# Designs tried in a protein design chat: miniprotein binders against Glycerol-3-phosphate dehydrogenase [NAD(P)+] (gpsA). Part 6

Target 1, 321 residues: Glycerol-3-phosphate dehydrogenase [NAD(P)+] (gpsA), of Methanothermobacter thermautotrophicus (o26468)
Amino acid sequence: MMVTVIGAGSFGTAIAQVLSWNAEMVRLMARRSEVVENINRTRENSAYHPGVKLRDNIEATLMDGSVLEESEYVFMAVPSGNLRSIVRSMNSSLEDKKIVSCIKGIEHPGLKTMSSVIREETGSRTVFSISGPNFADELIRGMTSGITVGASTRYAREIAGLLKSPRIILDHSENVEGVEFCGILKNVYAVAMGILDGQITGENHRHSLLTLCFREMNLILNEMGYGELHDRFCGFGDFLLTSTTDKSRNRTLGLMLGKKMRLSEDSTITIESLRSIRAIRELTEGLELPVLEMVYQTMQEPENVNLYIREFQERISRPEF

## First folded at step 27 (miniprotein)

Design M2 (from L8 with E26Q Q61R E80Q)
Fold by ESMFold2, fold request of step 28:
Structure M2 (fold): chain B 321 residues (1-321), chain A 106 residues (1-106)
Amino acid sequence: as target 1 above (321 residues)
Amino acid sequence: SEKEKIVEEFQKRMEEARKLLEEAAQTGDREQAEELIEEAWEIAREARDYAKELGDPKLERRAWWMEEEIAYTHFEIAQQFGDKRQSRKSWRIFYRAWRQIRKLES
């Protein structure tokens, strides 16, 4: 079948490559004509994936709803802040499509998931999600990746068929919004592990802290009704990837905070982390969340990070049983 | 009552500011985006004034959150046009608003 990916950034291009092994053709919509020309002429999106050859059945186009007529499935990979306006501009063309959100963001200040935004604008009941430990660089190069499919069972099988390869491992949940929410929550805990890094005395300590962070993430998931997702790729897998690897920008931000480095006043990762922490705190009002509190206090007053680490350590040293 | 009318005025400003931000993010014209952002700021400050008149910390937090989002939208626009000076200015304004919400929680 024909599949469209809207958004030709890092992840959108990677997922287009994955889809290209199963779809007859993949249309990749980009905002910039130079990206379209680069892909179609040279089989490369050099701005985002230099040196990676895209398969011949990927065709780039500009953002144009008329191109959607041939596709049954549309994958959304645009920045979260642009989603509503893009969907609105294509509303009638998206109405009868099966739409899969790949976006790990939430709309502010209403705190709506990406799938919710799409449903509101289109009225569609066939809106789904995917998420997992999927660095785009590894995904596009055919390295093994796990992906959770958020969809009702019949559509999950169709989406699995589109993603199928020896290098893609799939799990599934009918909780579309829960899959998306896991991708939002992980940022806090990646920052937290970075902040705490300088206090780690050994591997036992590191893995104890990872456990405490994951438990708090699961407390939030349970309160939101998403508790079944804890052991999915979008849950544990993405949490681990983000909290333990040097490639994680959120963990790196935490490392800089733990060393009392100044916040960079033009950093996209920093402003996105602040937005994520705000959203999670608002959604979890009334819950006692020591890790979230430590991160929030540190982001509020970075010069006092050592005090907040000490207070956190004192809090977790008291048995809960 | 008078209190209910003030809440109504607050909600109207909040919705108007939100619509201006969406339009600013959607336009391809830098000058138009800047004008929409400036208008959104005026309206958001009016909303905060209504929230303060009511003495309601929850409404004041919502108003600061709107200002946070206005600054974020302006940051994104500045990033799209490569304007590093405006990006840093918008970032600082965002961070100020972000910090104000904490003060209202306590």
Scores: ipSAE 0.659, ipTM 0.859, lowest interface PAE 1.2, mean pLDDT 89
Fold by ESMFold2, last read:
Structure M2 (fold): chain B 321 residues (1-321), chain A 106 residues (1-106)
Amino acid sequence: as target 1 above (321 residues)
Amino acid sequence: SEKEKIVEEFQKRMEEARKLLEEAAQTGDREQAEELIEEAWEIAREARDYAKELGDPKLERRAWWMEEEIAYTHFEIAQQFGDKRQSRKSWRIFYRAWRQIRKLES
């Protein structure tokens, strides 16, 4: 079958490569003509994946809803802040498509998941999600990656067929929005692990902190009705990846905050992290969330980070029994 | 009642500001986007004034959140056009609004 990927950034290009092993043809929509030309002429998206050869059955185009006619499945991989406008610009071209969101974000201030935004704009009932521990640079190079498919069983099997590979490990949940929410939650805990990094005394300590962070993440998942997802790739797997690796931008932000380093006032990762913690705080009002509180206090008054770390450490040192 | 009428005016302003932001994000024309952002600021300030008149911390938080999103939208537009001065200004305004919301959480 024919498959379209909308968004030719880092992840969109990677997922297009994965899909190209099972789809007859993959159309990859990009905003920039330079990216389209680069892919079609040289089989490379050098802006995002320098040195990686893309398969011959990937054909890049500019973003235009009219080219969707032949595709049954559409994978959405645009930035979360652009999603509503891009979906709207394609109007009715998306109505009868099976749409899979690959986006790890939430819309503000209404706090709508990406799948909800797509449903609102298109009226479609066939809107799904994927998420997991799948950094794009590893995924595009064929390194083994886990992916949770958020879809009803019938469509989950179709999506699994499109993603099938010896290098892709899949699990499934019918909770489309829950899969997406896991991808949002892990960011605040990655920041927390970064903030705390300078205070870690050994690997026992690090893994105790990871446990506390994951337990708090699970409290939030339970509050939202997504508790079943804690042991899926989109839950535990993505949390661990994001909270433990140097490639994580949120963990890096946390490291800088913990060291009291000055951040540039045009930092996109900082403003995105602030928006994420706002969203989580609004969705979890009434819960006692000491990790989230420590992150929020630190972002509120970064000059006092050492005080907030100390208060957090003192709180977790007291047994609750 | 008079308070119900003020709440209705607050909600009207919030929805109007939201529409302006959506349009600003979609236009692609820098001058038009700037005009829409400026209009959104005027309306958001009116909404905050209504919220403060009511003395309702929850409505004040919502008003600051709208200002936060206006600043974020302006930041993204500035980034798109490579305007570092506006990016930094919008970032600072965003951060101020973000901090005000926390102050209102008690």
Scores: ipSAE 0.675, ipTM 0.864, lowest interface PAE 1.1, mean pLDDT 89
Fold by ESMFold2, fold request of step 28:
Structure M2 (fold): chain B 321 residues (1-321), chain A 106 residues (1-106)
Amino acid sequence: as target 1 above (321 residues)
Amino acid sequence: SEKEKIVEEFQKRMEEARKLLEEAAQTGDREQAEELIEEAWEIAREARDYAKELGDPKLERRAWWMEEEIAYTHFEIAQQFGDKRQSRKSWRIFYRAWRQIRKLES
């Protein structure tokens, strides 16, 4: 079977490598010719995964809808902000394909999930998602990773077959949009754990805060109809990864905020975090969300972070029962 | 009547700005992207003026959100082309809009 991955960034290259073990050939579409040449000549995507040899059945190409003719499955791994335009440019070539979004983002200002954007532009009924605790550098190196497949059961089995290996653990939900939304929500709580880090007195305290953050995340998931996903890799697994590891960019941003470090005014992670918080506040209007409020206030006035931490601590120290 | 016509002009400007922003993100040509961004700014300012004329904080908030997204798109273009000065400028404009929306939420 021929599989195409659109987007040759960090995750796109990693997922192409995973797919290469089960597909006869993987086409990896990149925007820039130097990336295509780097992969095809040297079997490496040096900009994103230096020192990792890509399998010989991965062929890089430029963005060209004609190479989709033979592919049954297409995996989308482009930046969320580019998705609509890329899908629109390939519309006719995509309408009969089974499309799997790997993108953990939401379209602004309409707040549409990536699968929703793809469906709107293509009219396709076979649009799916994957998400989980999947740092790309670990995934591409064959380190064990859990992945949630968001698809109806029939297609979930096909996608599982494409991802299968001794080092890939899979779970499943038919709620495509829910799988995607878990990946969007976790980032706010990773920032929150970073902000609170300086106040953590020990591991009991850390894990109590993680519980409070996850409970708030679950309140949101339940209100949106995605409650069943809380115990999936895309839910609890990805939340834990993002909220507890030093590799998490959002947790690191939170650490900087909690220490009153100056925000870099050209930081991609900072501006993306601000956008994500905006989106979540819009989607959760009317809910009382103390963790989200603390993060939002801190982003608004970072110099007052100690006040907002104190107010949060006072709020959670009163029993609700 | 009068207010309904102003709301219609506001909505028209918002849709025009959105389309320009999509085109700016798609083009790949720096000079064309800059021209589209500048055009989007002009239209977004017109939309905000209509929202202020109505005195409707929800419409004012939507107008600021459009300006936020224009600034974000310009930030990404600047990042793509290594323009650190424009990146910082766009980031500051984004953050100003982001804070304005917060002031209008309640």
Scores: ipSAE 0.685, ipTM 0.867, lowest interface PAE 1.0, mean pLDDT 89
Fold by ESMFold2, last read:
Structure M2 (fold): chain B 321 residues (1-321), chain A 106 residues (1-106)
Amino acid sequence: as target 1 above (321 residues)
Amino acid sequence: SEKEKIVEEFQKRMEEARKLLEEAAQTGDREQAEELIEEAWEIAREARDYAKELGDPKLERRAWWMEEEIAYTHFEIAQQFGDKRQSRKSWRIFYRAWRQIRKLES
């Protein structure tokens, strides 16, 4: 079958490569003509994945809803802030499609999931999600990656077939929005682990802090009705990846904050982290979440980070049993 | 009632600002985007004034949140056009709005 990926950034290109092993043709929609030309003429998206040769059955094109006529499945991999406008521009072309969101974001200020945005704009009843511990640079190079498929069982099997590979490990949930929310929620805890890094005295300490962070994440998941996702790739797997690796931009931001480095006033990761923390705080109003509170306070008054770390450490040192 | 009318005007302003931001993000023309952003600011400040007049902290927080998103949109536009001065200005405006919401919570 023919599959379209909308969004030729880092992850969109990577997922197109994964899909190319099972689909007859993968169409990859890009915003910039230079990216389209780069892919079609040289089999490379050098802006995002230099040195990686894309398979011959990937065809790049500009954003154009008319290209969707032959595709049954459409994967969305655009930035979360652009999703509504892109979907609106293609509304009638997307209405009858099976749409899989790959986007780890939430729409502000209404706090709508990406699948909700797609459903609102298209009226489609077949909107799904994927998420997990899958850095794009590892995915596109064929390194083993886990992916949770968020879809009803019938469609999950079809999506699994499109993603099938010896290097792709799959699990499943029918909770489309839960899969999406796991991808949003982990960011706070990656920042938290970065902030706390200077306090880590050894691996026992590190893994104790990871446990506390994951416990708080699970509390939120349970309160939102997503508790069954805690042991899925989109839950524990992505949390662990994002909270423990140097490749995580959120953990790196946390490291800078913990060392009292100035917030970068011209950095996309900084402003995106502020937006994510705002969203999560609003969605969790009324819950007592010490880790989230420490992150929020630090972002509010970065000069006081050592105070907030101290208060957090004092709080967790008191047994609750 | 009078209060219900003011809430309706607040909600109308919020929706109008949201639509202007969508257009600003889509246009690709910097001058048009800047005009849309300026209009969105005027509308969002009117919404905040309505919310403050009502004395409703939840509406005040929503109004500041809209201003936060206007600043974010302007930041992205500035990034797209390589305008470092505007990027930093938009970031600072975003951060002030972001902090105002927390100040209203406690």
Scores: ipSAE 0.657, ipTM 0.859, lowest interface PAE 1.3, mean pLDDT 89

Design M5 (from L8 with Q61R R62Q E80Q S87A)
Fold by OpenDDE base, fold request of step 28:
Structure M5 (fold): chain B 321 residues (1-321), chain A 106 residues (1-106)
Amino acid sequence: as target 1 above (321 residues)
Amino acid sequence: SEKEKIVEEFQKRMEEARKLLEEAAETGDREQAEELIEEAWEIAREARDYAKELGDPKLERQAWWMEEEIAYTHFEIAQQFGDKRQARKSWRIFYRAWRQIRKLES
């Protein structure tokens, strides 16, 4: 089977490497010709994964719908903000494809998941997702990783076959949108844990706060109808990874906020975080979510972070029984 | 009613601005994208004026959202072309709009 990965970024390259173990050929699409040439010539994507040699059955190509004809499965790994335009440019070539979104993001203003955007632009009825605690640098190096497959049972088996490796642990849900939603939701609590880091008195305290975050996350998942995902790799797994490691850009953002640092005026990550946090808040209107509120307030007025932390602490100190 | 007409005009302008932003994001030409963004800003300002005239906080929030989207689009374009100055400017506009939306919700 021929498989295409659209987006030669960090994760796109990593997932291409994983897929190359099971696919006959993997086409890795990039926007820039220089990237394509570099990958094909050097067998490395040095911009994202220096020193990692790609398998021989990975071929880089330009983003062009004409090269999709031989691919049954297409994995989408582009930035969320560019998804609609990219998919639109290739919609006729994607209509009959089985498309797997690998993107953790939401589109504004409609708060549409990436799979929804793909469906709207392509008309494809076979749009799925994957998510989990998957740093691209570890994934591409063959470190064992858990991945949730968001698809019907039939297609989940096919996707599982493409991802199959002793180094990949899979779980499954038929809730495609829920799997994607977990990838966005976890970022809120990563920021929260970063904000609260300076207040953490010990590991007991850290894990107590993690519990509160996870509980709130589960409340949101349940409200959205995604409650089954709480114990999946895309849920608990990705939440835990992003909330406890320094590799998490969202947690790092929280750490900066907790120290009353000004937001970086050139940071795409900050914009993405702001948008995601607002999106989650809008989707959860009417719920009492003290962690989310603390994060949202802090993002608005970082100078008052200590006030918002105190208010949060006072709220959680009240007995809930 | 006159109020309904104003709301209709507001919605029309919001949709026009949205279309311009989509085109700006897709064009791949910097000069053309900048022109489209400028036009979107003009339309968004008109929409905001209608929202203010009505005194409707919901419409005002939508107007600020449009400013956020314009700024976001411009930021992404600026990043794509390596224009750090414009990226910073657009980021500030984005963040201002983001904060205003939050204030109107409280």
Scores: ipSAE 0.631, ipTM 0.842, lowest interface PAE 0.9, mean pLDDT 91
Fold by ESMFold2, last read:
Structure M5 (fold): chain B 321 residues (1-321), chain A 106 residues (1-106)
Amino acid sequence: as target 1 above (321 residues)
Amino acid sequence: SEKEKIVEEFQKRMEEARKLLEEAAETGDREQAEELIEEAWEIAREARDYAKELGDPKLERQAWWMEEEIAYTHFEIAQQFGDKRQARKSWRIFYRAWRQIRKLES
C-alpha cells in the first residue's frame, strides 16, 4: 500500500524509513525544497540524519494535499504547534484517510491532543497514535525500538503490519489519547530528574527518585483514565528513556536548572518546557503532586532551586505509612 | 443572568484571540502576523477585564494563559524569521505572564 508521512524532520524521516520496509511506496512530505531534493537525488536527509541512506521506495515531495489521493495511511510528524494549520491546509484531502499521529505535544491553550486536533479539523474518526522509547537516530538505523500503537484493534493490526520488523517491538492500547498523554507527561519528569541530579548520592538514590517520579506520573494517568498505559512502551519505557539518558533535552534542561544556570531567553526547549508544565498543572488541578510542584517552583524562581530541592527531599523522607 | 452574559463575552474574546493567533501563525507574511498579534493583545486585554469583573480566579488564569500563548506565537514567528531581538522580547513577555498565573494559584 501507499503510505504518506507528513513532516520530514528527525522523526518523520525515521518513521518513513521504518515504513519503507513494508509499504510499496512511502511519500515523505517536506516543507523545504532542499530537503526534497536531498532525499530524492542523494537518498539522504543530511540536515537531520547525516550519513544515513534512505530506501529507494521513499519519495519526497513538498507539502501538498493533492498528492494524498493514493495513500490509505497518513503519519503526522510535524511540530505540534504547526499541526492545525497543516491539517487545515490539506482541507478535505485527509477526511477519508487513516491518520496516525507521531507527535508528542498538546495544543495550547485549549489543551487538545494531536489526535483531537486532527479529528476536529477533518471530522475523521480513523485517527490514531504511536509513541514509545524510540529516539529517531536509533530508529532510522534499525536499532531495536519499542512502539505503542494507539488504535482500535483492527486498525492496530494494520498499523502493526506497516511497522513490522525484527527490530520493532509493538504493544497496543485502544486509548489513542492515553498514548499521546504519556508522551506529554514524561518530559516534565525528565526535567525533575535533571534538577535532582546534583543531589543524587548513588544509583540506589537515583532509582528511588525514578520510582517516585514514575509513581506520580501514574497517579496522573490514573486520574485521567489512562492508567492501563503505565506498563506500555509509551509509558514506562519512554519515561525511563527520557529520564535517564544524556540525549534527553528535557533532562539536560533540568541539569542546567539544578546548577542554577540562568534560563536562556531564546531557548526553544526552555519555553516548550514552561508551556508543558503549565498544561499539566491545569489538567491536574486538585491533585497533590510533589514532584511537579518542585519543577514548577524551580521554573518560577530558578535562583531558589536549592530550597525547593531541600523541601522536596524533606517531603519524601517522611514515610506515608 | 447578567453573570452568564459576561461569561459569554469573555469566551467570545478568548475564541477570537485564538483565531487571530492561528491566522498569525499561518500567514507567512511578517507584517500581517505582527498586526494580527497586536489585535490579539487588544482582545486578550478585553477578556482579562471581563474576567476581573466576574472576580473568578479560574477565568483570570485563563486570560493570562491566553497572553502566554500570544507571546509564544510571537516567539515562534520571530524564530521563523530569524529575528533574535524579537524572540528574546517575546520570551520575556511569555515568562512574565507564566509567572503571573502562578501568583493567582497561590
Scores: ipSAE 0.656, ipTM 0.849, lowest interface PAE 1.1, mean pLDDT 89
Fold by ESMFold2, last read:
Structure M5 (fold): chain B 321 residues (1-321), chain A 106 residues (1-106)
Amino acid sequence: as target 1 above (321 residues)
Amino acid sequence: SEKEKIVEEFQKRMEEARKLLEEAAETGDREQAEELIEEAWEIAREARDYAKELGDPKLERQAWWMEEEIAYTHFEIAQQFGDKRQARKSWRIFYRAWRQIRKLES
């Protein structure tokens, strides 16, 4: 079966490599002809994955809806801000496709999930999601990775077949949007762990804070109707990965905030974090969320971060029982 | 119900601004993108003034949120064209709008 991946960035290339073990051919759509030529000539996307040889059944092309005709499944791996326009440009070519969003983002200001954006633009009834603890550099190298498939059971089995390998561990939920929302929520808590990092006195303290962050994340998931996802790869697994590793850009942003370092006014990670925090706050209006509040206050007035950490620490010291 | 007509016009203008942002992101032509962004700004600033005049904090939040998204779109465009000066300007404008929304929540 032919599978198309739209978006040849870091994750898109990685997922194309995973799919290549099960699909007859994988078409990987890229924005730039240099990337297309690099992949097709040298079997490498050196801009994103230098030194990694891509399988021979991956064919790169430019972004063009006409090349979708042979594909039944389409994996969407473009930046969240570009999704609507890209889907619109390929509209009728996508209507009957089974579309899997790999995108961890939300559209502003309407706060629509990526699957919702795809459904609106295409009318497709077969729009799904995947998410989990999947750093692209590990995934593309065949290191063991967990992935949650967000789809109705029939389609989840088909998607699982496309992702199957000894190094891919799968779980499943029919809650397509819940899988996507887990990926959005974990970033705020990674920032929180970064902010608090300089105040951690030991591993007991760190793991107590991780528990409190995950507990609050679960409170939000429950209020949104996504509570079942907390123990899936997209939930706990991705939260832990993002909140504990040096490779996490959101945790690094938190570290800088906690140290009162001046933020670059051209920082993509900072502006994306600001957008995510406000989106989550809007969706959780009326809930008492002390971790989220600490992060929000810190981003509003970064010079006061030590006050907000202190207030948070005083809050969590009070027993709730 | 003059107020109802103003609110309806406000929502129509917000949708028009959103469409302008989509076109700006799609065009690939820097000059056209800048023109579309400026049109969106005109709508957003007018809308914010109307929301303040009406004394309606919900509309004021929506207007600031639209300004936030216009600045974000402009930041993305600036990054695509390697324009670091415009990217920093757009980032500052985004952050100002983001902070204004927070003030209205408290």
Scores: ipSAE 0.658, ipTM 0.852, lowest interface PAE 1.2, mean pLDDT 89
Fold by OpenDDE base, fold request of step 28:
Structure M5 (fold): chain B 321 residues (1-321), chain A 106 residues (1-106)
Amino acid sequence: as target 1 above (321 residues)
Amino acid sequence: SEKEKIVEEFQKRMEEARKLLEEAAETGDREQAEELIEEAWEIAREARDYAKELGDPKLERQAWWMEEEIAYTHFEIAQQFGDKRQARKSWRIFYRAWRQIRKLES
């Protein structure tokens, strides 16, 4: 089977490498000719994964719908903000494809998941998702990783076959949108843990706060009808990874906010993180979510972070009973 | 009505700006991308003026959203070409637009 990965970024390249073990050929599509040439010539994507040799059955190509004809499965790994335009440019070629979204993001202002955007633009009825605690640098190097497959049972088996490796642990849900939503939602709590980092008195405190964050995450998941995903790789796994590691851009954003750092020129803050948090805030209107509110308020007025932390602490001190 | 005409013109400009941003993201040429971004900014400013003239908070929010999108696209392009200075500038513009949208929602 021939498979295409659209997007030659960090994750797109990594997933292409994973897929190359099971696919006959993997086409890795990039927007820039220079990237295509570099990958094909050097067998490395040095901009994202320096020193990692790509398998011989990975071929880089320019983004062109005409090249998709031979591929049964298409994995989408482009930035969330570019998804609609890219998919629109190739919509006729994608209509009959089985498409797997790998993107952790949401479209603004419509608050649409990536799979929904793909369905709208292509008309495809076979749009699925994958998500999990998956740093691209570890994934491409063959470090063991858990991945949740969001698809019907029939197609989940096919996708699992493409991802199959002793180094890939798979779980499954039929809730495509829920799997994607977990990837977006976890960012709120990563930022929260970053904001609260300066207040943490010990490991007991850290893990107590993590519990409160996870509890709130589950409240939102349940409200959205995605409660079954709380213990999947896309849920708890990705939440835990992003909330506890220094490699997390979202946690780093929170750390900066907690220190009253204005978005300086040296900020590692990502637009995707801000969009995700904004989207979740809008989607959860009317719910009492102390962690989300603390994050949202802090992002608006970082200078008042200590006030928002105090308000949060007061709210969580109320007995649930 | 005159109001309906202005809304139509506003929507037309918003669509034009989106097309320019899509083109900017796809061109692969830095100079061309920058030109398209600049054109998108001009259109967004015109749209904002129309929104102000109508005094419609919904249109004003949409105009700020367009600025957010332009800044985001420019940020991504700057990152793609390794222009750290422009990336930082575009990020600040994005964040300003984001704050303004939230202010209009409160």
Scores: ipSAE 0.010, ipTM 0.235, lowest interface PAE 10.6, mean pLDDT 86

